VH-VL binders against Putative bifunctional riboflavin kinase/FMN adenylyltransferase (ribF). Designs and how they scored, part 5

Target 1, 179 residues: Putative bifunctional riboflavin kinase/FMN adenylyltransferase (ribF), of Geobacillus thermodenitrificans (a4it50)
Amino acid sequence: MKVHEANQGLTLPGSVVAIGAFDGVHQGHQAVLRQAVERSRQLGVESVAYTIDPPPRCRFQGSRMLTTLQEKLDRFAVLGLNHAVVAHFDERYAARRVDAFIRELTALNPREVIVGQDFRFGRNREGDVALLRRHFPVRIVQTVCCADGQRISSTRIRELIERGEWEQSTVLLGWPLSS

## First folded at step 1 (VH-VL)

Design i9 (framework fv_iratumumab)
Fold by ESMFold2-Fast, scan of step 1:
Structure i9 (fold): chain C 179 residues (1-179), chain A 118 residues (1-118), chain B 107 residues (1-107)
Amino acid sequence: as target 1 above (179 residues)
Amino acid sequence: QVQLQQWGAGLLKPSETLSLTCAVYGGSFSDYYWSWIRQPPGKGLEWIGDIYHSGSTNYNPSLKSRVTISVDTSKNQFSLKLNSVTAADTAVYYCARWDIVATYFDYWGQGSLVTVSS
Amino acid sequence: DIQMTQSPTSLSASVGDRVTITCRASQGISDYLTWYQQKPEKAPKSLIYAASSLQSGVPSRFSGSGSGTDFTLTISSLQPEDFATYYCQQYNSYPRTFGQGTRLEIK
């Protein structure tokens, strides 16, 4: 897997791009990322994980990150992604650099962009998805639920960790917890 | 076929509020950033801020405490309010459209000269 | 804020000359730079975007180059209608910032 900074300009002749914060790369994120890998194989193009780091909620609200950036990248590599593009979430990105974001994605020549149902680039997910659809074919991956029917999310996993429910949190993550 | 036309008060006294409106004709109002840019006499261009059709705004930090940009999607218009003006605010003010695909300001209003006496 | 500095602030040239204008960013902006032309009492007009992409309808004598912090606008064979003020603008981050301008005047 090759790793790129978002603003350094990765150009591809074709790709399938999965976009998200991917904090923890939990089973819900894995569904999105595995779909990108499978679709890229079907279309004969490269797979790309476009990730925002640190996750916006962690940047603004001080929530615990479930993975370091390096741990996240390692997990993308295990899932079979060809490329990772890292967009650093700071004051520049927080200003909604939508024009730069679309330009960076356009250089990848996406045959398909894949996002989860809870995808948020900015504060308005509906607006962000509509914007992507103006430029690219977008596939939304259905929410992943655990055996009890509840949605798997980074917030729920953090709650389990805070309560000392380590074994249950590792089941939802699908990876061993590193200390 | 897109055209931006602007209007508003041109002569102000110090401490007054500057008010300009820009109307968009032809083309879509949605999915573009609608911007205000000013140019003092004999000087360069300064970006003031922009607004999306949803009402979401970005402002130049140097002007943020005095500036408000608003949108009226029913009329395809957006407006600039700049309060507590001084002689330093004397400039030609332009409205402009930012094209997120092309990555430049592709259509501009005719410009409005605002003079603040002092 | 990212500061954009142009050089020279003004230059004189003759029709047929090759003219170059430089723009320098205070920090890296990749290729997120647009060049504009402004004639007296008119709004600016875009010429080059993404540092090197020619805008539709702009004559091929205009070209742009550069990446990171150093950028150049070139007019290969100056025409009478090219006498104007030129501005660079970065769109790497908010606030959007422009260079101070380069005034191209007839010699």
Scores: ipSAE 0.005, ipTM 0.464, lowest interface PAE 15.3, mean pLDDT 81

Design t1 (framework fv_traxivitug)
Fold by ESMFold2-Fast, scan of step 1:
Structure t1 (fold): chain C 179 residues (1-179), chain A 120 residues (1-120), chain B 107 residues (1-107)
Amino acid sequence: as target 1 above (179 residues)
Amino acid sequence: QVQLVESGGTLVQPGGSLRLSCAASGFTFSSYWMTWVRQAPGKGLEWVANIKQDGSEKYYVDSVRGRFTISRDNAKNSLFLQMNSLRPEDTAVYFCARDYYDSSGPLDYWGQGTLVTVSS
Amino acid sequence: QSVLTQPPSVSVAPGKTARITCGGDNIGSKSVHWYQQKPGQAPILVVYDDSDRPSGIPERFSGSNSGNTATLTISRVEAGDEADYYCQVWDSSSDYVFGGGTKVTVL
């Protein structure tokens, strides 16, 4: 897997791009990322994970990340992604215009963009699925629930870790805990 | 520890002027957009003005535009609101608050507020 | 232009769940932030970006936002949760827009 920073001018002849924060690369993220890998194989193009690091809430709340950036990248590689594009979250990223984001994605020549149901991007989340659909074909991956019917989320996993519920955290995360 | 402390609120006659100050400590003041939010007695919150990190951009609610001026002194970690041509409807507690994102995000720390009363 | 509508009051028994709504045209496309204000005190941020919590805010506080309605949910309500709650969005035509506030009474 090749790693790139956002704004480095990565250009591809075609791709399938999965977009998200992917903190922990938990089971829900794996559904999005696996879809991108499978779809890229079907279309004969390269797969790309576009990720925000650190996740926005970790910067503001001071919450612990479920994975370091390197661990996240390693997990993308295990899932079969060809490329990772890292967008560093800071005041610059928060102030980013939607136009800059669209230009970066356009350079990748996406045949399809894959996002979770609640996708938003740009300053105050001005960009969303409707905006992306004006420029690219978009596939929305449905929210993943565990056996008890509750959603799998980084917030829930972080809370389980804080409570010492390691077995449940490991099941939802789908990887050995790095604490 | 992040702290914001407002001062300057007092009784002023209609048509008068007043300058509010906000002293910031416990963070890099020059790295954040800052805002003033007011609350009339028994009423809700209303945004008044915000200012960019370097003071290059300033925005105001329509009802105060041309009468109020927001400014900052990053060397002194201070935010100001110059209020001119005051009206009875400007009576409110004025809060200083820090904007986590660039002029669009949550207000994560607030001062205790300073009361401005505009009455004869 | 953005206008946010909140119910003026909500009553809830201790230990039960309070839900405070914030109505706005296409509010699901915006980030919603929630503030708690107790009498004589400054507002405190309790939920931001629809559903995230600042450090120190109990997990009993949660949020959601879709379509034309955002909701702040306070589970297992305690007497100390009595306060006014305000929603807030940013809008390109109006900058910071606050809802009218909801008084939560724990009885």
Scores: ipSAE 0.000, ipTM 0.482, lowest interface PAE 13.0, mean pLDDT 80

Design t10 (framework fv_traxivitug)
Fold by ESMFold2-Fast, scan of step 1:
Structure t10 (fold): chain C 179 residues (1-179), chain A 121 residues (1-121), chain B 107 residues (1-107)
Amino acid sequence: as target 1 above (179 residues)
Amino acid sequence: QVQLVESGGTLVQPGGSLRLSCAASGFTFSDYWMTWVRQAPGKGLEWVANIKQDGSEKYYVDSVRGRFTISRDNAKNSLFLQMNSLRPEDTAVYFCARAYSSGWPEYFQHWGQGTLVTVSS
Amino acid sequence: QSVLTQPPSVSVAPGKTARITCGGDNIGSYSVHWYQQKPGQAPILVVYDDSDRPSGIPERFSGSNSGNTATLTISRVEAGDEADYYCQVWDSSSDLVFGGGTKVTVL
């Protein structure tokens, strides 16, 4: 897997791009990422994980990240992604225009963009998906639920860790917790 | 266990001032946006003010801007609302709430029990 | 969002389904959050980000959000679900907006 900074301008002749914060690369994220890998193989193009780091929810809130950036990248590689594009969520990213984001994605020549059900680029979630659909074919992967019917999310996993429920948090992550 | 306890609510005359406090425990106070939400007797919830983790950003609903000041003391795990030029329509139970944020307070995970402010002659 | 519109009341029989709507222009483009408030008590978050539940909230509570209407659905309603319910969004003007509230009566 090759790692790129979003602002360095990765250009591809064709791709399938999965977009998300992917904090923890939990089972819900894995569904999105695995679909990108499978679709890229079917179409004969490169698979790309476009990730935001630090995750937006950690950037301003200061909550614990479930993975370091390197751990996240290692997990993308295990899942079979060809490329990772890292968008740093800092003062510049918070102020960036939608057109810059679309330009970065357009350079990848996506045959399909894959996002999770709760995808947000910015503050207006549904508008962000609608905007992507104007430029690219978009596939939405439904949220993965655990046995009790609740969604698997980074927020829920952090809550379990904070409460000391290590076994359940490990099950939802699908990876061993590092100490 | 997250706990938020408001205090300071009382009867005040129109035009008067009052300072509300919220004591937080059970979490790292300095990691969260904090919020004041009010509810007039028999009415719905109304957002009043937000303050960023480090106190660097403050936001207010239009009806209180210039009259109310939100502040925090992270060393004491305390949130405050200084209310000036009080009006009868400011009569409400004032709730302290801890916000979830991805850059801006999005929703309120935990609430205190509220403190009643009555503005009347 | 300047205004979120909720019906003032909803009546439902025990074991049936209650649906509480939250109307707003293009509300489907926002994340909607729902709170339950019982008389004399603080609000409790019951659904966030349109359809996610906090730990401890029964799976009978679910949410959806599309177009101009978000909906909180309470299936297999119990007497203890009787309360006021509020929807809430944050919009691009940085304002947090609550709906007017819906009183759910279990009869």
Scores: ipSAE 0.000, ipTM 0.473, lowest interface PAE 13.7, mean pLDDT 80

Design t2 (framework fv_traxivitug)
Fold by ESMFold2-Fast, scan of step 1:
Structure t2 (fold): chain C 179 residues (1-179), chain A 120 residues (1-120), chain B 107 residues (1-107)
Amino acid sequence: as target 1 above (179 residues)
Amino acid sequence: QVQLVESGGTLVQPGGSLRLSCAASGFTFSNYWMTWVRQAPGKGLEWVANIKQDGSEKYYVDSVRGRFTISRDNAKNSLFLQMNSLRPEDTAVYFCARGEYFWSGYFDYWGQGTLVTVSS
Amino acid sequence: QSVLTQPPSVSVAPGKTARITCGGDNIGSKSVHWYQQKPGQAPILVVYYDSDRPSGIPERFSGSNSGNTATLTISRVEAGDEADYYCQVWDSSSDHVFGGGTKVTVL
């Protein structure tokens, strides 16, 4: 897997791009990333994980990160991604115009962009998906739920960890917990 | 409840200066881009200036560049527009508006505006 | 970059559909936002990112955007919808650009 910074202008002749914060690379994220790998094989193009780091919530709200950036990248590599594009979430990224984001993605020549049902680039989930769909073919991956019907999310995993529910948190995460 | 309240609009002679203020409440002011939009009597909306969450980036419409300065004080939840070398064509109601959480693509809340009249 | 062109006025009967267009070169590649302004009042965001609605805006308001034309559609128009409507985009050369506005009259 090759790692790139979002602002360095990665250009590809074709790709399948999975976009998300991917904190913890939990089972829900794995569904998105796995579909990007599978779809890229079908189309004969490169797979790309476009990730935001640190996750916006962790940057502004002080929430605990479930993985370091390196752990996240290692998990992308295990899942078979060819490229990782890292968008560093800081003052520069928060002020980026939508057009800059679309230009970066356009340079990758996406044959398909894959996101989870809960994907949000900004405050509004629907606006973010609609924006992507205007420029690229978008595949939305169904939300992954546990047996009780509850959605798997980084927030839920953090809550379980805070409550000392280690068994349940590792089941939802699908990886050993980060130290 | 999000509120934006502008103040400072008055009658000013051409070549004069004026400072507008916008008091924000009901949200975390430091998380949002802020903007000034003006509307001349009987005319449409015109974007004037916007400012990044931390004040590090500022952008202006060409007609006011070099004359107007946008600034903010996040500790006081306040936005400002310093207007210098005022011209009759700057006569307008000036609105304070809140941009998106991550970037200023649209403006979801607006103040009621403050009228600036530039004439002799 | 772009001048956004709106018709200056649209008249519509109560209960019918009003369509307000916003024309611009390749506007379908941009995100279009729509504002409602009543006399003496501040603008209110009614549609953003082409078709999304803020909380509190009736489902009668909808939007679309493709090619060179974006459209705000108000179905089952009510007297209270009478207002000026403005489209808006962000452009790298011009920053925020507003259309000239369309006065919707409910007759």
Scores: ipSAE 0.006, ipTM 0.491, lowest interface PAE 11.1, mean pLDDT 81

Design t3 (framework fv_traxivitug)
Fold by ESMFold2-Fast, scan of step 1:
Structure t3 (fold): chain C 179 residues (1-179), chain A 118 residues (1-118), chain B 107 residues (1-107)
Amino acid sequence: as target 1 above (179 residues)
Amino acid sequence: QVQLVESGGTLVQPGGSLRLSCAASGFTFSDYWMTWVRQAPGKGLEWVANINQDGSEKYYVDSVRGRFTISRDNAKNSLFLQMNSLRPEDTAVYFCARVGWLDAFDIWGQGTLVTVSS
Amino acid sequence: QSVLTQPPSVSVAPGKTARITCGGDNIGSYSVHWYQQKPGQAPILVVYDDSDRPSGIPERFSGSNSGNTATLTISRVEAGDEADYYCQVWDSSSDYVFGGGTKVTVL
């Protein structure tokens, strides 16, 4: 897997791009990322994970990350992604117009953009699914729920960790808990 | 026990000043953005002011800008709202709240009533 | 967002489903949070990030958010759910914006 910064201007002749913060790369994220890998093979193009780091909550509100950036990248590689594009979420990035985001994605020449049902663009949330659909074919991956019917999310996993519920958190992550 | 407790609300004359306090306990206060939200009698919730972790960024609703000042003292786990040039329309219960995940207000104090009247 | 629109009131019978809407231009691109406020009490967070529930909030509370409308759904309504409900977003231009509130009456 090759790692790029969003500001370095990765250009591809064709791709399938999965977009998200992917904090923890939990089972819900894995569904999105695996779809990107599978669709890229089907279409004969490169797979890309476009990830925002640190997650907006961690940048603005001091919450812990479920994974370091390197752990996140290692998990993308295990899942079979060809490329990772890291968008560093800071004051400058948060202030960017949505058109700059669309231009970055356009350089990747997406045949398909894959997002989870809960996709949001940074703190300002202007880059939602409806906006992406105006520019690219978008596939939405259904919400992944555990056996009790509850949604799997980074927020829920953080809450379990804060309460010391380590066994439940590892089940929802699908990876060993970061040390 | 995570808790926010407001104090300082009282009756004041129009044009007067008042300082509200909010005491935080049970969490690392310096890790969070904090906010003041008010509610006029029989009316809805209205955001008033927001402050970042170290107090270097402060934001206000237009109607109070220049009259109100939000501040914090992380060593004392305290949030403050200095209210100047008070108007009858500032009459409200003032709530202190913690800004949590994605700007949800996850912990609220019980509120303190400010009445601006002659 | 400068304005979020909620119906001023909703009446629902016990055991039935209450739906409270929050209207805003392209609100589906925002993270919507919902608060419950009972008379004389502080608000409490009942749904955050469109559809997530805080610890201690019963599964009868759920949310959705798409297009121009976010919805708080309370299934199997109980008398204790009678309260005012507020939606809220953060917007880069307006900071925190609350809806006008919806009074849910359980009759």
Scores: ipSAE 0.005, ipTM 0.492, lowest interface PAE 11.4, mean pLDDT 81

Design t4 (framework fv_traxivitug)
Fold by ESMFold2-Fast, scan of step 1:
Structure t4 (fold): chain C 179 residues (1-179), chain A 120 residues (1-120), chain B 107 residues (1-107)
Amino acid sequence: as target 1 above (179 residues)
Amino acid sequence: QVQLVESGGTLVQPGGSLRLSCAASGFTFSRYWMTWVRQAPGKGLEWVANIKEDGSEKYYVDSVRGRFTISRDNAKNSLFLQMNSLRPEDTAVYFCARDLGYEYYGMDVWGQGTLVTVSS
Amino acid sequence: QSVLTQPPSVSVAPGKTARITCGGDNIGRKSVHWYQQKPGQAPILVVYYDSDRPSGIPERFSGSNSGNTATLTISRVEAGDEADYYCQVWDSSTDVVFGGGTKVTVL
């Protein structure tokens, strides 16, 4: 897997791009990422994980990132991604307009963009997927829930880890955790 | 048109509880983070709490953490702020506001506010 | 901790330019939003992302942000611009942070 910074530009002749914060690369993220790998293989193009680091709104009292950037990249590689594009989240990235984001994606020449069910971006979150679909084919992956019907999320996993619920957190995360 | 209307503000005694409501109309409420911001008489704006579209994430200013609870009912286009263990310093006009978007962290639509007075 | 410093007041003559500053450590690395509030009314967003204007806000309103200072500039000031103005940033540790506000008086 090759790693690129979003601000340095990456141009591909064709790709399948999965977009998300992917904190922890939990089972819900794995569904999105695995679909990108499989679709890229079917289409004969390269797979790309476009990730935001650190995840937005993750640093409040009691909150932390589930993985370092390197751990996240290692997990992308294990899942079979060809490329990772890292968009460093700071207040300047948050100020990026929809058109700038679309230009960055356009350079990757996506044959398909894969996002989770709750994906939103840019100024007007309402209709973001519709705007994206004007430029690229978009596939939405369904939300992943645990056995009791609750949604798997980075926030829930962080709460379990902070309470010392390591067994439950590894089940939802799908990766071993160090003590 | 796009509109937010707060209600529930009243006079309460210290240690009391109060629930504020915010009714949203003219937009798809379930697609937006929502925020409560307050303003003490003659003072500036202070962020209180915000809540994700589906209610899965909630954040609070330190001074209200553990005392206030933000919640929403997307089926009814309503935002709430449950205020417990009220203190005189919680006296303020409380505004609900629509977050401009996930990556923007700004408020583009505001209600007119509802006054909460915590006093004898 | 992010603290935003605004002057408590700014006076300006009609037709002249008002400049309202918002000071913060490395604020030039953050996006700044500006709100106008008239007595008894809710705030309205007048500038977002340092320099963008919402629909319906006159082109007389503009913003800049670099280093440790963000500035809201109101050119060709009108009596109706008299209001309190607040800057606002987002910080991962504190979420939404507002400046203390600046009262703009037209003369």
Scores: ipSAE 0.000, ipTM 0.493, lowest interface PAE 11.5, mean pLDDT 80

Design t5 (framework fv_traxivitug)
Fold by ESMFold2-Fast, scan of step 1:
Structure t5 (fold): chain C 179 residues (1-179), chain A 118 residues (1-118), chain B 107 residues (1-107)
Amino acid sequence: as target 1 above (179 residues)
Amino acid sequence: QVQLVESGGTLVQPGGSLRLSCAASGFTFSTYWMTWVRQAPGKGLEWVANIKQDGSDKYYVDSVRGRFTISRDNAKNSLFLQMNSLRPEDTAVYFCARSYGDWYFDLWGQGTLVTVSS
Amino acid sequence: QSVLTQPPSVSVAPGKTARITCGGDNIGSKSVHWYQQKPGQAPILVVYDDTDRPSGIPERFSGSNSGNTATLTISRVEAGDEADYYCQVWDSYSDHVFGGGTKVTVL
């Protein structure tokens, strides 16, 4: 797997791009990322994980990160991604307009963009799946829930870790806890 | 030489039809969004319609929707605008323009004049 | 529906700075592009994405965009800069929207 910074200008002749913060690369994220790998094989193009780091909630709201950037990249590699594009989330990135983000994705020549159901992007989360579909074919991955009907999320996993529920957090995360 | 050349502009009566053409050369036409922009005599620029690289998506300004049809032939490096039910308000120079990612227009033709009058 | 407001005209002496404004609600959240059109000619792109210049456009041309106003600035104005200037944005409802244009006279 090759790793690129978002502002580095990666250009591909074709790709399948999965987009998200992917904090922890939990089972919900794995559904999105695995579909990107499978679709890229079907289309004969390269798979890309486009990730924001640190996750916006951790940068501005002070939440704990579930993985370091390197751990996140290692997990992308295990899942079979060909490329990782890292968008460093800081004041400059937070000010980026919706069209700047779309332009960045256009350089990757996506044959398909894969996102989770609640995907939003750009300044003040003004971009959504409908806007993204104007520019690219978009596949939405359904929300992943555990047996009790609760959504698997980074927030829930952080709460379990904070309560000392390591066994349950490991099940939802699908990886050993980071060290 | 990278260029766009429009043709087809002429005098037509209200209610008439006209087809404009734009010939592209010097670049890979099939990889760009293409756009028509018009300018009424002595007035400003007004976006009319745009079309995605493969022709799959088309968008129009409200005032021409249902009357104008944008299309392209990538094998012939050509863009078209079929104009039906023409109105005097459609009188303008029509420019063909190349779009970067459907955001801005980095290459323009010289335009072709359409006059809708009796 | 989006509306972009430009002053109809701006007069500037050679060697001085011309500023052309483009007003729009929350325009600072959009990317603004600028075109120059000389009499009888096609428009040419002079600034894109608020601040960037295409190759071949002099450094005297620059742009900014914040709040409700975007600005095209032409420093050390030359006679050859006399033209009409148009701002343009894309929005999700109206697609591409142009301002009404500003005639820059170098006198």
Scores: ipSAE 0.006, ipTM 0.509, lowest interface PAE 13.0, mean pLDDT 82

Design t6 (framework fv_traxivitug)
Fold by ESMFold2-Fast, scan of step 1:
Structure t6 (fold): chain C 179 residues (1-179), chain A 119 residues (1-119), chain B 107 residues (1-107)
Amino acid sequence: as target 1 above (179 residues)
Amino acid sequence: QVQLVESGGTLVQPGGSLRLSCAASGFTFSSYWMTWVRQAPGKGLEWVANIKQDGSETYYVDSVRGRFTISRDNAKNSLFLQMNSLRPEDTAVYFCAREPIYDYGFDYWGQGTLVTVSS
Amino acid sequence: QSVLTQPPSVSVAPGKTARITCGGDNIGDKSVHWYQQKPGQAPILVVYYDSDRPSGIPERFSGSNSGNTATLTISRVEAGDEADYYCQVWDSSSDWVFGGGTKVTVL
């Protein structure tokens, strides 16, 4: 897997791009990322994980990240992604225009953009999904739920880790815990 | 950790002016949009104004536009609301809140400061 | 206030589930945030981005959002959950919009 900075650009003749914060690369994220890898193989193009780091809520709330950036990248590589594009989330990124995001994605020449059911960019979910659909074919991957019927999320996994619920957090995360 | 503390609320006559302050601590203040939300006694929440990280953009609810001015001093980690031409209907508890661009509506709030506009 | 409709009150017995709705045209295309407010206190964020929880908020709190209705669900309700609950969205014409609030009474 090759790693790129979003602001340095990456141009591809064709791709399938999965977009998300991917904190922890939990089972819900893995569904999105695996779909991108499988779809890219079917179409004969490169797979790309476009990730925001640190995740916006961690940057803004100071919440603990489930993975370091390197751990996240290692997990993308294990899942079979060809490329990772990292958008460093800070005050400059938060102040950038939406058109910069679209230009970065357009350079990848996406044959398909894959997002989770809960994908958002900016303040409005309709704007996020509708914006992407204006420029690219978009596939939405259904939210993954655990046996109790509740959705798998980075927030829930973080709470389980903070409470010392290691076995349950490992099941939802789908990776061995590093400590 | 994250704290927001409002001050300046008091009784003021209709047509008067008042300046509210909000002191922020425990986070990089200059990285966040900031907002003022008010709540009239026994009523619901109403957004009043917000301000971009660098102060370059400000937005207001229609009922206060031209009368209220939101501002910030990033060097002092402070947010302000200058309220002019106050009306009885501006009577409310005014909350300072942090406004992330992504994720949350308003993830941290101050305790509020009461502004009473009456004769 | 006009765009988001909440029931004024919901009553629920301890240990049961409370559901608070927030109605709006195509609200499923927006990101919905939920706040809890107890008398004399500042609101606290309990659910954001339709279904995520801030650290420290119990798993009993969950959210969903589709079509014209967003829902805050409080499972295994406790006496301490008694409060006013507000939904919130961002709207390009109005900026931030709150629902009218729902008073949750336990018992």
Scores: ipSAE 0.007, ipTM 0.499, lowest interface PAE 10.0, mean pLDDT 80

